# Ledger of designs, part 17: VHH binders against UPF0146 protein MJ0688

Target 1, 137 residues: UPF0146 protein MJ0688, of Methanocaldococcus jannaschii (q58101)
Amino acid sequence: MNVKIIVEFIKKFAEENNCKKIAEIGIGFKFDVARELSKYFDLIAIDINEKAIEKAKLLGLNAYKDDLFNPNISLYKNIDLIYSIRPPRDLQPYILDLSKKVNANLIIRPLLNEMPIKELKLKNYKGEVFYIKEKQI
Short names: E, the ipSAE of ESMFold2; O, the ipSAE of OpenDDE; V2, 0.75 times the mean of E and O plus 0.25 times the DockQ between their complexes.

## First folded at step 12 (VHH; framework vhh_7ocj_1)

Design r5 (from q4 with A33S S52T E107T; at its last look DockQ between E and O 0.78; V2 from the best seeds 0.00; counts 0 for: framework grips)
Fold by ESMFold2, look of step 12:
Parts: C-alpha cells; structure tokens; sequence
Structure r5 (fold): chain B 137 residues (1-137), chain A 120 residues (1-120)
C-alpha cells in the first residue's frame, strides 16, 4: 500500500467535504496514516485491541478502545469522516451502520482488489482504490 | 517468490477484441483477489477490473460492460476479455495482487505489463 497516496486522498476528500473531526476505525498497529492526518484534523483512532490503543497513545494519538459490533456512539458525535484501512469484511457492515447513525462520510481502503459492501462507490486515485459514502444532507 | 506474468497484448483496430492473461505463481492463488490495472501515457495507473477469491467481480465505470474479468484457479491464471475497444483503451495493462505476510502486514505484487494499442 502507498501510505503517502492514502494520506493524500483522505486529506483531499476531507477538505472537499468540509470535514474537521475524523476517526480511523481499526487502526491496529499501523499508525503512519493517522499520525500524518492528525497534523491537519482533529483525529481519533479506534480499535478493540487495548495494546494497539496503548501504543497509539504513546505515539501521541487520541485513541480509544471500542467494539464496533456494539459501538459506544457517543465517541463518534460530531465526527465528519470515518475512514478504515483494510477492515475485515465482517466488520464493514458495522462500520457503514455507524457512519449512517452519526451521519459521517466514510472511506474504506480494502486489501487490494477486495470488494467492500455494495453501498460504497469506487474511486481510483493515483494507483490506489478507495470506496466511499458521502453523508446525507 | 511471487511472480505475475501478463500476456495477450498487441495492436488492434477500434471495435476489436483482445484477451489478456496473467499467469501467477509463488502464493496461494485461490485465496486472493486479483485485479487488472492500466496506465496510459501521462496518466496514473488505475483499476480496470477486480475479481475476488469467491468469483465476485467489479469494474471501473469506464468499462461500461465491454470487459470481463475471470479466473481459472486450477491454472493459476486471471483473464481480461476486452471487447469493443476504443483508442482510449490504449495503455499498458498490469495484473496485481496484495498478499498477507506474517502478522497483519501485506505485500503488493505487480506484473511487468502488456501493451495494448488500439488504432482507428
């Protein structure tokens, strides 16, 4: 995956859609994208793995544990954009449902060539492929 | 080592057809999604079509029903049938995949590409 291009796409999308607060769901132990984006946005990082959250905090990220199968919706109030990089296929409907409940834009970057859930629109960007849902006005 | 080798490109008149093949080795082919990408002069590489391990397909909007991706898991090969070609389809076509390594890390693999040139 090209971290620079992923950061560039998410940043451009967020700016075009007037996003101020953003969330990375399923950050795991891959912090480079969030660390770059946190320079430009009010970012929170989310994972169920407590050790991943501890590491994220040590690196200076605002990180919270949450279980997306039964999410704490209050964590996501006023979030303008949710993004997730390579989320498990089983998690994707729950991420979509959350984005609808809080009326946030959504970006998923799956494993290369994987098909996320049907509701998302495909976007090619500089050799990367993203799947998006814009919030309802 | 993972290898992806494209073949089947060439020069074709507008309205014509080509069938691209990508022979894969060095990984469990049937477990991974495969994709075709293209890069025209002065443009960025873009997805053309993808096929999952389960056989589900998705196409870029510009395909407009003209291309079909398929896979032969017994032959470790992914195909792109290209019909109704136009000059805008002129590009180098690549096959690609992303596989898991140890842990949750992944590695991207790309073929060398095959040139498709559509004349009018």
Amino acid sequence: as target 1 above (137 residues)
Amino acid sequence: QVQLVESGGGLVQAGGSLRLSCAASGFTFSSYSMGWYRQAPGKQRELVAAITSGGDTRYADFVKGRFTISRGNAKNTVYLQMNSLSVEDTAVYYCATETYTEGYDTTDYWGQGTQVTVSS
Scores: ipSAE 0.473, ipTM 0.786, lowest interface PAE 1.2, mean pLDDT 90
Fold by OpenDDE, look of step 12:
Structure r5 (fold): chain B 137 residues (1-137), chain A 120 residues (1-120)
Amino acid sequence: as target 1 above (137 residues)
Amino acid sequence: QVQLVESGGGLVQAGGSLRLSCAASGFTFSSYSMGWYRQAPGKQRELVAAITSGGDTRYADFVKGRFTISRGNAKNTVYLQMNSLSVEDTAVYYCATETYTEGYDTTDYWGQGTQVTVSS
């Protein structure tokens, strides 16, 4: 996984779609992407794991605990883009649902060869694979 | 150890067909998704097609229904049937998988690649 390329793609996508506020879903204990993107966007990091959120905060990220199965929609106010890196397959429908409820663009960077739900479009970018869904206008 | 060995590449005329094979070993083949990637000279590697352990498939936009990825569990082989080939399909084609290690950590594995050349 090339963090630089992932950051580049998400940043480019966000800029092209005039995104100002973005959210990483399921940040876990991998903070490099969020830390870099937070330099350019109002970023919130979300995870169900409280220890992950605590660590994210220690690293200077704006992070919140939330349950994707029962998300607090108010937490995602004005979010233009939701992205998730290597989310479990079984969580992807919920990520999609969240993106719909929030009316946000969606990017998933899956595990290698792991395919997300069919609603997302495959995008190749500099050797990395992404799946995207644009928000409704 | 994980090993992926591609075969089936070669020279073909535009409009022709090739069938690539990837022989996999060293891991539980049926448990992991498999993918075909390609890299043309001067270009970045890109996903062509992927297939899950359950048999679901996804294709890049440029495939346009021309290619079919499939897997044979008994033979631990993944295939890429390529029809209606064009010059733009010229590239080294790679078989790839990602296996889990401890916890949520994973490792990517790639074959040596097989050259596909489509002439006009």
Scores: ipSAE 0.268, ipTM 0.656, lowest interface PAE 1.9, mean pLDDT 92
ESMFold2 (binder alone), look of step 12: mean pLDDT 83; pTM 0.832

## First folded at step 13 (VHH; framework vhh_7ocj_1)

Design x1 (from r3 with Y100W; at its last look DockQ between E and O 0.76; V2 from the best seeds 0.00; counts 0 for: pae E 2.3 > 2, framework grips)
Fold by OpenDDE, look of step 13:
Structure x1 (fold): chain B 137 residues (1-137), chain A 120 residues (1-120)
Amino acid sequence: as target 1 above (137 residues)
Amino acid sequence: QVQLVESGGGLVQAGGSLRLSCAASGFTFSSYAMGWYRQAPGKQRELVAAISSGGDTRYADFVKGRFTISRGNAKNTVYLQMNSLSVEDTAVYYCATETWTEGWDTTDYWGQGTQVTVSS
């Protein structure tokens, strides 16, 4: 996984879609992408793991604990883009559902080359693979 | 040890067809998604087609219905049927997968690649 290319793609996508506030779903303990993107966007990091959130905060990220199966929609106010890096396959439908509820663009960098749900479009970018869905206007 | 071996490439005229094969071993084939990638000289590697463990398929925009990815579980083989080939499809085609290693770490596995050349 090339962090630089991932950051570049997400940044480019966000800019092209006039995104100001973005959210990483399932940040876990990998903070490099969020740290870089937070330089350009109002970024919130989300995870169910409280330890991950605590660590994210220590690194200066705006982070919140939330359950994707029962998301607190208020946390995602004014979010223009949701992105998730290597989310488990079983969580992908819920990430999509969240993006619909908040009417946000969606980017998924798949886990283990697994394909996310069919609603997302395959995008190649500098050797990396992404799946995207644009929000409805 | 994971091994991926591609075959089926060659020289073909525009409008022609090729069928690529990838023989996989060293992992639980049925549990992982498989993908066909390609890389042309001076260009970035790109995903052509992917197939999930469940049989769902995805294709790059440039495929436009011309290619079909499929898998044979009995022989641990993934195929790429390529029809209506064009000069722009000239590239080295690679079979690939990603598997868990330890913890949350994963490893990418690639075959040696097979050359596909489409002449005008």
Scores: ipSAE 0.454, ipTM 0.770, lowest interface PAE 1.1, mean pLDDT 92
Fold by ESMFold2, look of step 13:
Structure x1 (fold): chain B 137 residues (1-137), chain A 120 residues (1-120)
Amino acid sequence: as target 1 above (137 residues)
Amino acid sequence: QVQLVESGGGLVQAGGSLRLSCAASGFTFSSYAMGWYRQAPGKQRELVAAISSGGDTRYADFVKGRFTISRGNAKNTVYLQMNSLSVEDTAVYYCATETWTEGWDTTDYWGQGTQVTVSS
C-alpha cells in the first residue's frame, strides 16, 4: 500500500470536486492516510471498533463509532467525500448506499485487484487503483 | 515465499495476438484476486485487467474488449489473452497481487515483467 500516492490521489480528487468535509469509513488501526489528509480537510474517521476510535482520538482525529449496517445518517451531514481503504467486501454495498443517501463523492481503494461494486469507475493512478463515484448533480 | 513469474511476451506485428502467463507460488492462489499491469517508458504503471478469486473480471477502458484475463486455479496461473494489438500496447507487462499479513497490514507482490513490443 503506497500511503503517499493514496493521499495524493484523494487530495487531488477532493480539490477537483470542491470537497471540504470528508470521511474515512473503516479506518481500523491504520491512521497514516487520515492524519495526512486532516491537514487539508475537515475529516471524520469512522469505525465500528471502539478501541480503534479511542486510538484515533488520542492521535488527534475527529472520530466516531458507527455500524454501516445501521448507520447514523446524521453523522454524515454535509460530507462531500467518503473514502474507504480496504473495506470488508460485505460492507461495500452499504458504503455505496450511504454515499447515495448523503449525496457524497466516493472513493474505495480495495485490496489490490479486488473489485468493488460495478457501478464504481476504475481509475489508474501511479500504480494504485481506485474506484470512484462522483456525487449526482 | 511469494513468487510471480511472467512469460509469453515478445515482438508482434500490429493486429496480432499474444498470450501472457503468470505462474504464482508461495500463497493460497485461489483466495486472492490477480491482476495484469503494464508500464511503457515514460508512462505510469496502469492496471490492464483484474480477476477476482471467484472469477469476476474488470478491465481498464483502453482494453475495449481486445484482452481477456483468466485464471487456472489448479495450475496457480493467471493469463492475459491479448488480441488486436496496436503500437500503443507496447510495454512491460507485470502480474501482481496483494495479500493480507498480520492485522490490517498487507503486502503487494510484483513479477519481473515480460516485454510486449508491437510493431507497425
Scores: ipSAE 0.423, ipTM 0.729, lowest interface PAE 2.3, mean pLDDT 90
ESMFold2 (binder alone), look of step 13: mean pLDDT 81; pTM 0.827

Design x2 (from r3 with S31R; at its last look DockQ between E and O 0.81; V2 from the best seeds 0.00; counts 0 for: pae E 2.8 > 2, framework grips)
Fold by ESMFold2, look of step 13:
Structure x2 (fold): chain B 137 residues (1-137), chain A 120 residues (1-120)
Amino acid sequence: as target 1 above (137 residues)
Amino acid sequence: QVQLVESGGGLVQAGGSLRLSCAASGFTFSRYAMGWYRQAPGKQRELVAAISSGGDTRYADFVKGRFTISRGNAKNTVYLQMNSLSVEDTAVYYCATETYTEGWDTTDYWGQGTQVTVSS
């Protein structure tokens, strides 16, 4: 994975869609993308793993524990963009559903060659592949 | 050790067809999605087509129905049938996969590539 290219794509997409508040779903223990993006956006980081959230907070990220099988929708109030990097396959439909419920743009960077459901558009960007959904206006 | 070996490239006239193959070894092929990528001189590598472990397919917009990705799990092989080729399809074509290593971490593997050259 090229963290620099992933940050660049998400930042460019967010700017093009006038996004101010963004959320990373399934951050785990990989904080580099969120740390860079938090310099430009009001970012929250989400994971079910309490220790991942604890470490994200120590690094200065605004982080919350949430179970996407039964999400706390109020956490995502006014979120313009949800993004997720290599989410577990089982979680992907729930991430899409959440993005629809809060009417947010969505970016998924899956495992290579994995594809989310057909609703998302495939985008090649500088050797990385992303799947996107723009919110309804 | 994971190996991906492409074959089937070559020189073809515009409007012609080629069939690429990628023989895979060193991992449980049927568990992983496979993809074809291409890189033309001076350009970034880009996805052409992907196929899931279950056989679902997705294509880049520029393919426009001309290419078909398929897989033979019994032969550990992924294929790309390329029809109606144009000069813009000239590139080195690679097959690739990404496998789990630890937790959420993964490693991606790339073949050496096979040259496709389309003349007018």
Scores: ipSAE 0.225, ipTM 0.590, lowest interface PAE 2.8, mean pLDDT 89
Fold by OpenDDE, look of step 13:
Structure x2 (fold): chain B 137 residues (1-137), chain A 120 residues (1-120)
Amino acid sequence: as target 1 above (137 residues)
Amino acid sequence: QVQLVESGGGLVQAGGSLRLSCAASGFTFSRYAMGWYRQAPGKQRELVAAISSGGDTRYADFVKGRFTISRGNAKNTVYLQMNSLSVEDTAVYYCATETYTEGWDTTDYWGQGTQVTVSS
């Protein structure tokens, strides 16, 4: 996984879609992408793991605990883009549902060769694979 | 030990067809998604087609309905049927998978690749 390329793709996508506020879903303990993107966008990091959120905050990220199975929609106010890196397969439908409820663009960078839900479009970018869904205007 | 062995590549004229095969071993084949990638000289690697363990498929935009990925569980083989080939399809084609190790850790596996050359 190339963090630089992932950041570049998400940044480019966000800019092309006039995104101002973005959210990483399931940040876990991998903070490199969010840290870099936070330089360009109003970024919030979301995870169910409290320790992950605490660590994110220590690193200067705006982070919140939330459960995708019962998301607090108020946390995602004015979010233009939701992205998730290597989310578990069983969480992908809930990430999609969240993106619909918030009416946000969606990017999933899956595990190698994993298949996200059918609603997402496959995009190749500099050797990395992404799946995207644009929000409704 | 995980092994992926591609075959079926070769030289074909534009408009022709090829069928690539990837023989997989060393892991629970039915559990994992499989993918075909390609890389042309001077270009980045790109995903051509992927198939989930359940049989769902995804294709790159350039495929345009020309290619079909499928899997044979009995032989632990994934196929890529390529029709209406064009010069732009010339590349080394790779079979790949990512398997879980412990927890959420994973390992990527790639075949040696098979050369596909499409002439005018």
Scores: ipSAE 0.524, ipTM 0.800, lowest interface PAE 0.9, mean pLDDT 92
ESMFold2 (binder alone), look of step 13: mean pLDDT 82; pTM 0.834

Design x3 (from r3 with S53E; at its last look DockQ between E and O 0.17; V2 from the best seeds 0.00; counts 0 for: pae E 2.2 > 2, placed apart)
Fold by OpenDDE, look of step 13:
Structure x3 (fold): chain B 137 residues (1-137), chain A 120 residues (1-120)
Amino acid sequence: as target 1 above (137 residues)
Amino acid sequence: QVQLVESGGGLVQAGGSLRLSCAASGFTFSSYAMGWYRQAPGKQRELVAAISEGGDTRYADFVKGRFTISRGNAKNTVYLQMNSLSVEDTAVYYCATETYTEGWDTTDYWGQGTQVTVSS
């Protein structure tokens, strides 16, 4: 996984869609992408794991604990883009649902050959694979 | 040891067809999605088609219904049927998979590739 290219794609996508505030869902303990994107966007990092959130905060990220199965929609106020890197397959429908509820663009960077939900469009970018869905309006 | 071996490439005229095969071994084939990638000279690698364990398929925009990915579990083989080929489809085609190694860590595996050349 090329972090530089992933950041480049998300940044480019966000800029093309006039995104100002973005959210990473399921940041876990991999903070490189969020740290870089936070230089350009108002970024919040979300995870169910409190330890991950604490670590994210220590690294200077704006991070919140949230349960994707019962998301606190208020946390995602004015979010223009939701992105998730290698989320578990069973969580992808909930990520999509969240993006719909928030009316945000969606990017999923899956594992190499994992199959995201059909509602997302496959995008190739500099050797990396993404799945996207643009918000309505 | 994971092995992916592609075959079926060659020279074909525009409008023609090819069927690529990828023989997989060294892992639980039925437990992992498989993908076909391609790389043309001077261009970046790109995903052509992918197929899940359950048989769901996804295709790149440039495929436009021309290609079909499928898998044969009995022979641990994934196929790429390519119809209506054009010169822009000229590339080395690779079979690939990603397997879990330990915990959430994964490893990418690639075949040696098979050359597809489409002449005008």
Scores: ipSAE 0.450, ipTM 0.764, lowest interface PAE 1.1, mean pLDDT 93
Fold by ESMFold2, look of step 13:
Structure x3 (fold): chain B 137 residues (1-137), chain A 120 residues (1-120)
Amino acid sequence: as target 1 above (137 residues)
Amino acid sequence: QVQLVESGGGLVQAGGSLRLSCAASGFTFSSYAMGWYRQAPGKQRELVAAISEGGDTRYADFVKGRFTISRGNAKNTVYLQMNSLSVEDTAVYYCATETYTEGWDTTDYWGQGTQVTVSS
């Protein structure tokens, strides 16, 4: 996983789509992408693991616990872009449904060479693969 | 304990061929995609090719049909056949994978690399 290329792609996409507020879903204990992107965007970090959320807050991230199988929709008010890095396959339909409900753009960087769930467009960028849904205009 | 061990690198003339191998252990090899990456001096590590558990392949644009990734699940080995090599292909080549860990967390595993040097 190339963190620099992932940050570059998400930043470019967010700028092209006029995104100001973005959310990382499933951040776990891997904060590098979010810490870099938070320099440019109003970012929230989401995970079910309370210890991950406490660590994220210690590192200066705006982080919230949420269970994406039963999400608190109000956390995502005015989110322009949801992104998730290597989310579990079973979680991906729930992330997609959330993005539709709040009308947000969606970027998933799947596990290496994992096939996309339905409705997402594949994008190859400098050797990384992303699956994308753009919000309705 | 996951291990990835590359072999098959060396010195080759421009226009020549090499076949790289990566022996994998410590995880369920057939359940995960495998990738080949390379890093030349002064450059970022970049993906060369990837192959899914089911055999679907992806290549970087610079490959231009010259390389072929394949896997032998019975031998827990992934291969990179490199043809029509040029000086620009000179790099350390790494085998890599991404797996789930505890609680759906994920991680990357990398081999130590094998040097490929292409003489003009």
Scores: ipSAE 0.353, ipTM 0.668, lowest interface PAE 2.2, mean pLDDT 90
ESMFold2 (binder alone), look of step 13: mean pLDDT 82; pTM 0.830

Design x4 (from r3 with S53Y; at its last look DockQ between E and O 0.73; V2 from the best seeds 0.00; counts 0 for: framework grips)
Fold by OpenDDE, look of step 13:
Formats: C-alpha cells, structure tokens, sequence
Structure x4 (fold): chain B 137 residues (1-137), chain A 120 residues (1-120)
C-alpha cells in the first residue's frame, strides 16, 4: 500500500468534485492518509474502536466514534466525500449505505483483490486500485 | 507455501485472442478473490480483472467487454480469456491473491508473470 499515491488520488478526486469536508470511515490505527489529507480538507475520522479514536485525537485529527450498523447521521453533516481504506468486507455495504444517506461521494481502497460492492466503479491509479461512486448532484 | 503460476501468454496479432491461466496452490482457493494485473514497460501496474470467491467479477474500463475472468475450483485455476486484443494490451500479466494471516492482516501473493505481446 502506497500512502502517497492513495493520498494523491483521494485529494485529486476530492478537488475535482469540489469536496470541502471529507470523512475517513474505519481509520483504525493507520493515520498517515488522514493526517496528510487533513492539511487540505476538513476531515473527520470515524471508527467504532474507542482506542483508535483516542489515538487519532492525540495526533490532532478530528475523530468520532460511530457504528456503521447504526450511524449517527448528524456526524456526517456537510460531508462531501466518504473514503475507506481496507474496510472489512462486511462493512462495505454499510459504508455505501452511509454515503447514500449523506449524499456523499464514495472511495473505497480495498485490500488487493477484495471485491467491493457492485455499485462501485473500478479505478486504477498509479499502481493502486480504487472503487468509486459519485454522489448525485 | 502459496504459489501462483501463470501461463498462456505469447505473441498474437491484433484482433486475436489469448487465454491466460493461473495455477494456484498453498491456500484455500475457494475462499479468496483472485485478480489479473498487468504492467507494460514504463507504465504502472493496473488491475485488469478480479473475481471474488463468490464469482463476482470486476473489470477495468479498458477491458470493454473483451476479457473474461473465471475460476475453476476443481483445479484451483483462474483464467483470463482475452479477445479482440490490441497493441495497447501488450504487457506482463500477473496473477495475484491476498490471504488472511491473522485477524484482518493479509499477505499479497504474485505469480512470476506471463508476457503478452500483441503485434499490429
């Protein structure tokens, strides 16, 4: 996983779609992407793991605990883009559902050969693989 | 030990067809997604096609219905049927998989690659 390329893709996508506020879903304990993107966008980091959220906050990220199975939609106010890096298979449908509920663009950077939801479009970018869905304007 | 061995590459004229095979061993084949990647000289590696353990498929935009990925569970083999080949399809094609090690941690595995050359 090339963090630089991932950041570059998400940043480029966000800019092309005039995104100002973005959310990383399932940040876990990998903060490099969010830290870099937070320099350019109003970024919130979401995870169900309280320890992950605490660590994110210690690193200066705006982070919130939330459950994708019952998401607090108010946390995602004005979110233009939701992205998730290596989300568990079982969570992908819920990430998509969340993106629909908040009417946000969606980027999933899956594991190497993980198959995301059918609704997402495969995008190759500088050796990395992404799946995207654009929100309705 | 996980092994992926590609075959079926070669030289073909534009408009022709090739069928790539990837023999997989050392893991539970039916439990993991398989993918075909390619890398042309001076270009970045890109996903051509992927197939889930459930049989769902994804294709890159450049495929445009020309390629079909499939798997044979009995022989632990994944295939890439490539039709209507063009010179732009010239690349080394790689078979790849990702297996879980512990929890959500995974390890990527790649074959040695097979050369596909499409002449005009």
Amino acid sequence: as target 1 above (137 residues)
Amino acid sequence: QVQLVESGGGLVQAGGSLRLSCAASGFTFSSYAMGWYRQAPGKQRELVAAISYGGDTRYADFVKGRFTISRGNAKNTVYLQMNSLSVEDTAVYYCATETYTEGWDTTDYWGQGTQVTVSS
Scores: ipSAE 0.521, ipTM 0.797, lowest interface PAE 0.9, mean pLDDT 92
Fold by ESMFold2, look of step 13:
Structure x4 (fold): chain B 137 residues (1-137), chain A 120 residues (1-120)
Amino acid sequence: as target 1 above (137 residues)
Amino acid sequence: QVQLVESGGGLVQAGGSLRLSCAASGFTFSSYAMGWYRQAPGKQRELVAAISYGGDTRYADFVKGRFTISRGNAKNTVYLQMNSLSVEDTAVYYCATETYTEGWDTTDYWGQGTQVTVSS
């Protein structure tokens, strides 16, 4: 996993799509990408694990607990981009559904070679593989 | 020790075919997705095709139906059938996987690669 290239891709995609407010879904205890991106965007970090959220806040991230199987849609008002890094397989349809409900762009970086839902478009970028959906205009 | 060993590369004229194989060992092959990647001179490595542990497949857009990925779980081998080759397919081809390690961290593993050269 190349954190530098992942940050670069997400930043480039967000800038090209005029994204200002972005969300990381399923941040867990891996904060490096979000901490770097928060320097450039209004970022929120989301996870169901309360201890992960507590740690994220201690590190300076704007973080909220949410259950993507039954999401609090108001948390995502005005979100331009949702991204998720190695989400559990069964969470991916719910992440896609959320992105549609709030009309946000979506980026998923799965475990290498894992296949997210067929709706997402594969993008090779500098040795990393991303799956994307652009919002409806 | 995880090992991935590619074979089947070589020189082929445009329009021709090659079949690549990747023999895997040192991990539970049937539990992980496998992929073929390529790196052309002066370019970044890119995914060509991936196959899930359940046999579902996905291809990069540039493949356009010309290649087929498959796996033989009994023989711990992943294959890439390459048809209608063109000069743009010239690259070193790698098989790769990413597995969980201690504490749910992951490590990716790459073969040494096999050269595919397409000439006219």
Scores: ipSAE 0.340, ipTM 0.690, lowest interface PAE 2.0, mean pLDDT 90
ESMFold2 (binder alone), look of step 13: mean pLDDT 81; pTM 0.818

Design x5 (at its last look DockQ between E and O 0.77; V2 from the best seeds 0.00; counts 0 for: framework grips)
Fold by OpenDDE, look of step 13:
Structure x5 (fold): chain B 137 residues (1-137), chain A 121 residues (1-121)
Amino acid sequence: as target 1 above (137 residues)
Amino acid sequence: QVQLVESGGGLVQAGGSLRLSCAASGFTFSSYAMGWYRQAPGKQRELVAAISSGGDTRYADFVKGRFTISRGNAKNTVYLQMNSLSVEDTAVYYCATETYTESGWDTTDYWGQGTQVTVSS
């Protein structure tokens, strides 16, 4: 996984779609992507793990605890883009549902060769694989 | 030890067909998704096709229904049937997978040595 390329792709996608506020779903304990993107966008980091959220905050990220199975939609106010890096497969439908509810663009960077849900479109970018869904305008 | 060995590449004329094979060993084949990638000279590596452990498939836009990825569980083999080949399909094709380490927290990427596919006009 190339963090630089991932950041570049998400940044480019966000810019092309005029995104201002973005959300990383399931940030876990990998903060490099969010830290870099937060330089360019209003970024919130989401995870169910309180320790992950605490660590994110210590690193200067705007982070919130939330459960994808019962998301607090108010946390995602004005979000233009939701992205998730290597989310568990069973959570992908809920990430998609969240993106629909908030009418946000969606990017999933899965595990290598992992198959996301059919609603997402495969995108190759500089050796990395992404799956995307654009919001309705 | 994980091993991926590709075969089936070669020289073919435009409009022709090839069938690539990837023999996999050293991991629980049925538990992991498999993918075919390709890299042409001076270009970036790109995913051609992927197949989940459950048999679901996804294809790059350039495939346009020409290629089919499939897996043979009995022989731990993944295939890429390529029809209606064009010059733009010339590349080294790689079989790949990502597996969890023994700890279950980290993953490792595995790649084959690649097989050359050359499509002439």
Scores: ipSAE 0.523, ipTM 0.793, lowest interface PAE 0.9, mean pLDDT 93
Fold by ESMFold2, look of step 13:
Structure x5 (fold): chain B 137 residues (1-137), chain A 121 residues (1-121)
Amino acid sequence: as target 1 above (137 residues)
Amino acid sequence: QVQLVESGGGLVQAGGSLRLSCAASGFTFSSYAMGWYRQAPGKQRELVAAISSGGDTRYADFVKGRFTISRGNAKNTVYLQMNSLSVEDTAVYYCATETYTESGWDTTDYWGQGTQVTVSS
């Protein structure tokens, strides 16, 4: 996983789509992408694992526990972009549904070569592969 | 210990065909998705095709139905059948995978050394 290229892509996408508030869903214990992006955006980090959220807060991230099978929609008010890095396959439809409900842009970077939900568009970027949905204007 | 070895490249005239193979070892091949990528000089590496552990496939838009990815789990091999080749397909072709580490939360990428495909006009 090339963290620098992933940060670069998400930052470029967010700037091109005038995103100011962004959310990482399923952050787990891998904080480096969010820590870099938080320097440029109003970022929240989301996970169901409370210990992951505690660690994220220790590292200076605005982090919240949420269960995407029953999400707290108010957490995502005015979120312009949702992104998720290597989300479990079973979670991906729920991430997509959330992005539609709050009308946010979506970026998924799955495990290399894995297939997210078909409605996402494949984008090659400097050796990384992303799957995107732009919000409805 | 993980090893990916591409073969089947070479020089081919435009309109022709090539079949690439990638022999894999050192991991549970049937459990992971596999992909073909290409890189032309001065260009960024890009996905050509991917195949899931269950055999579902996806192709980059530029493929336009000309290429077919497949896998033989009994032979630990992933294939790329390339038809209707054009000069713009000239590149080094790589197979690649990403597997979870023993920790279960981190991953490692593996890339072959590549096989050259050259399409003459």
Scores: ipSAE 0.478, ipTM 0.780, lowest interface PAE 1.2, mean pLDDT 91
ESMFold2 (binder alone), look of step 13: mean pLDDT 80; pTM 0.808

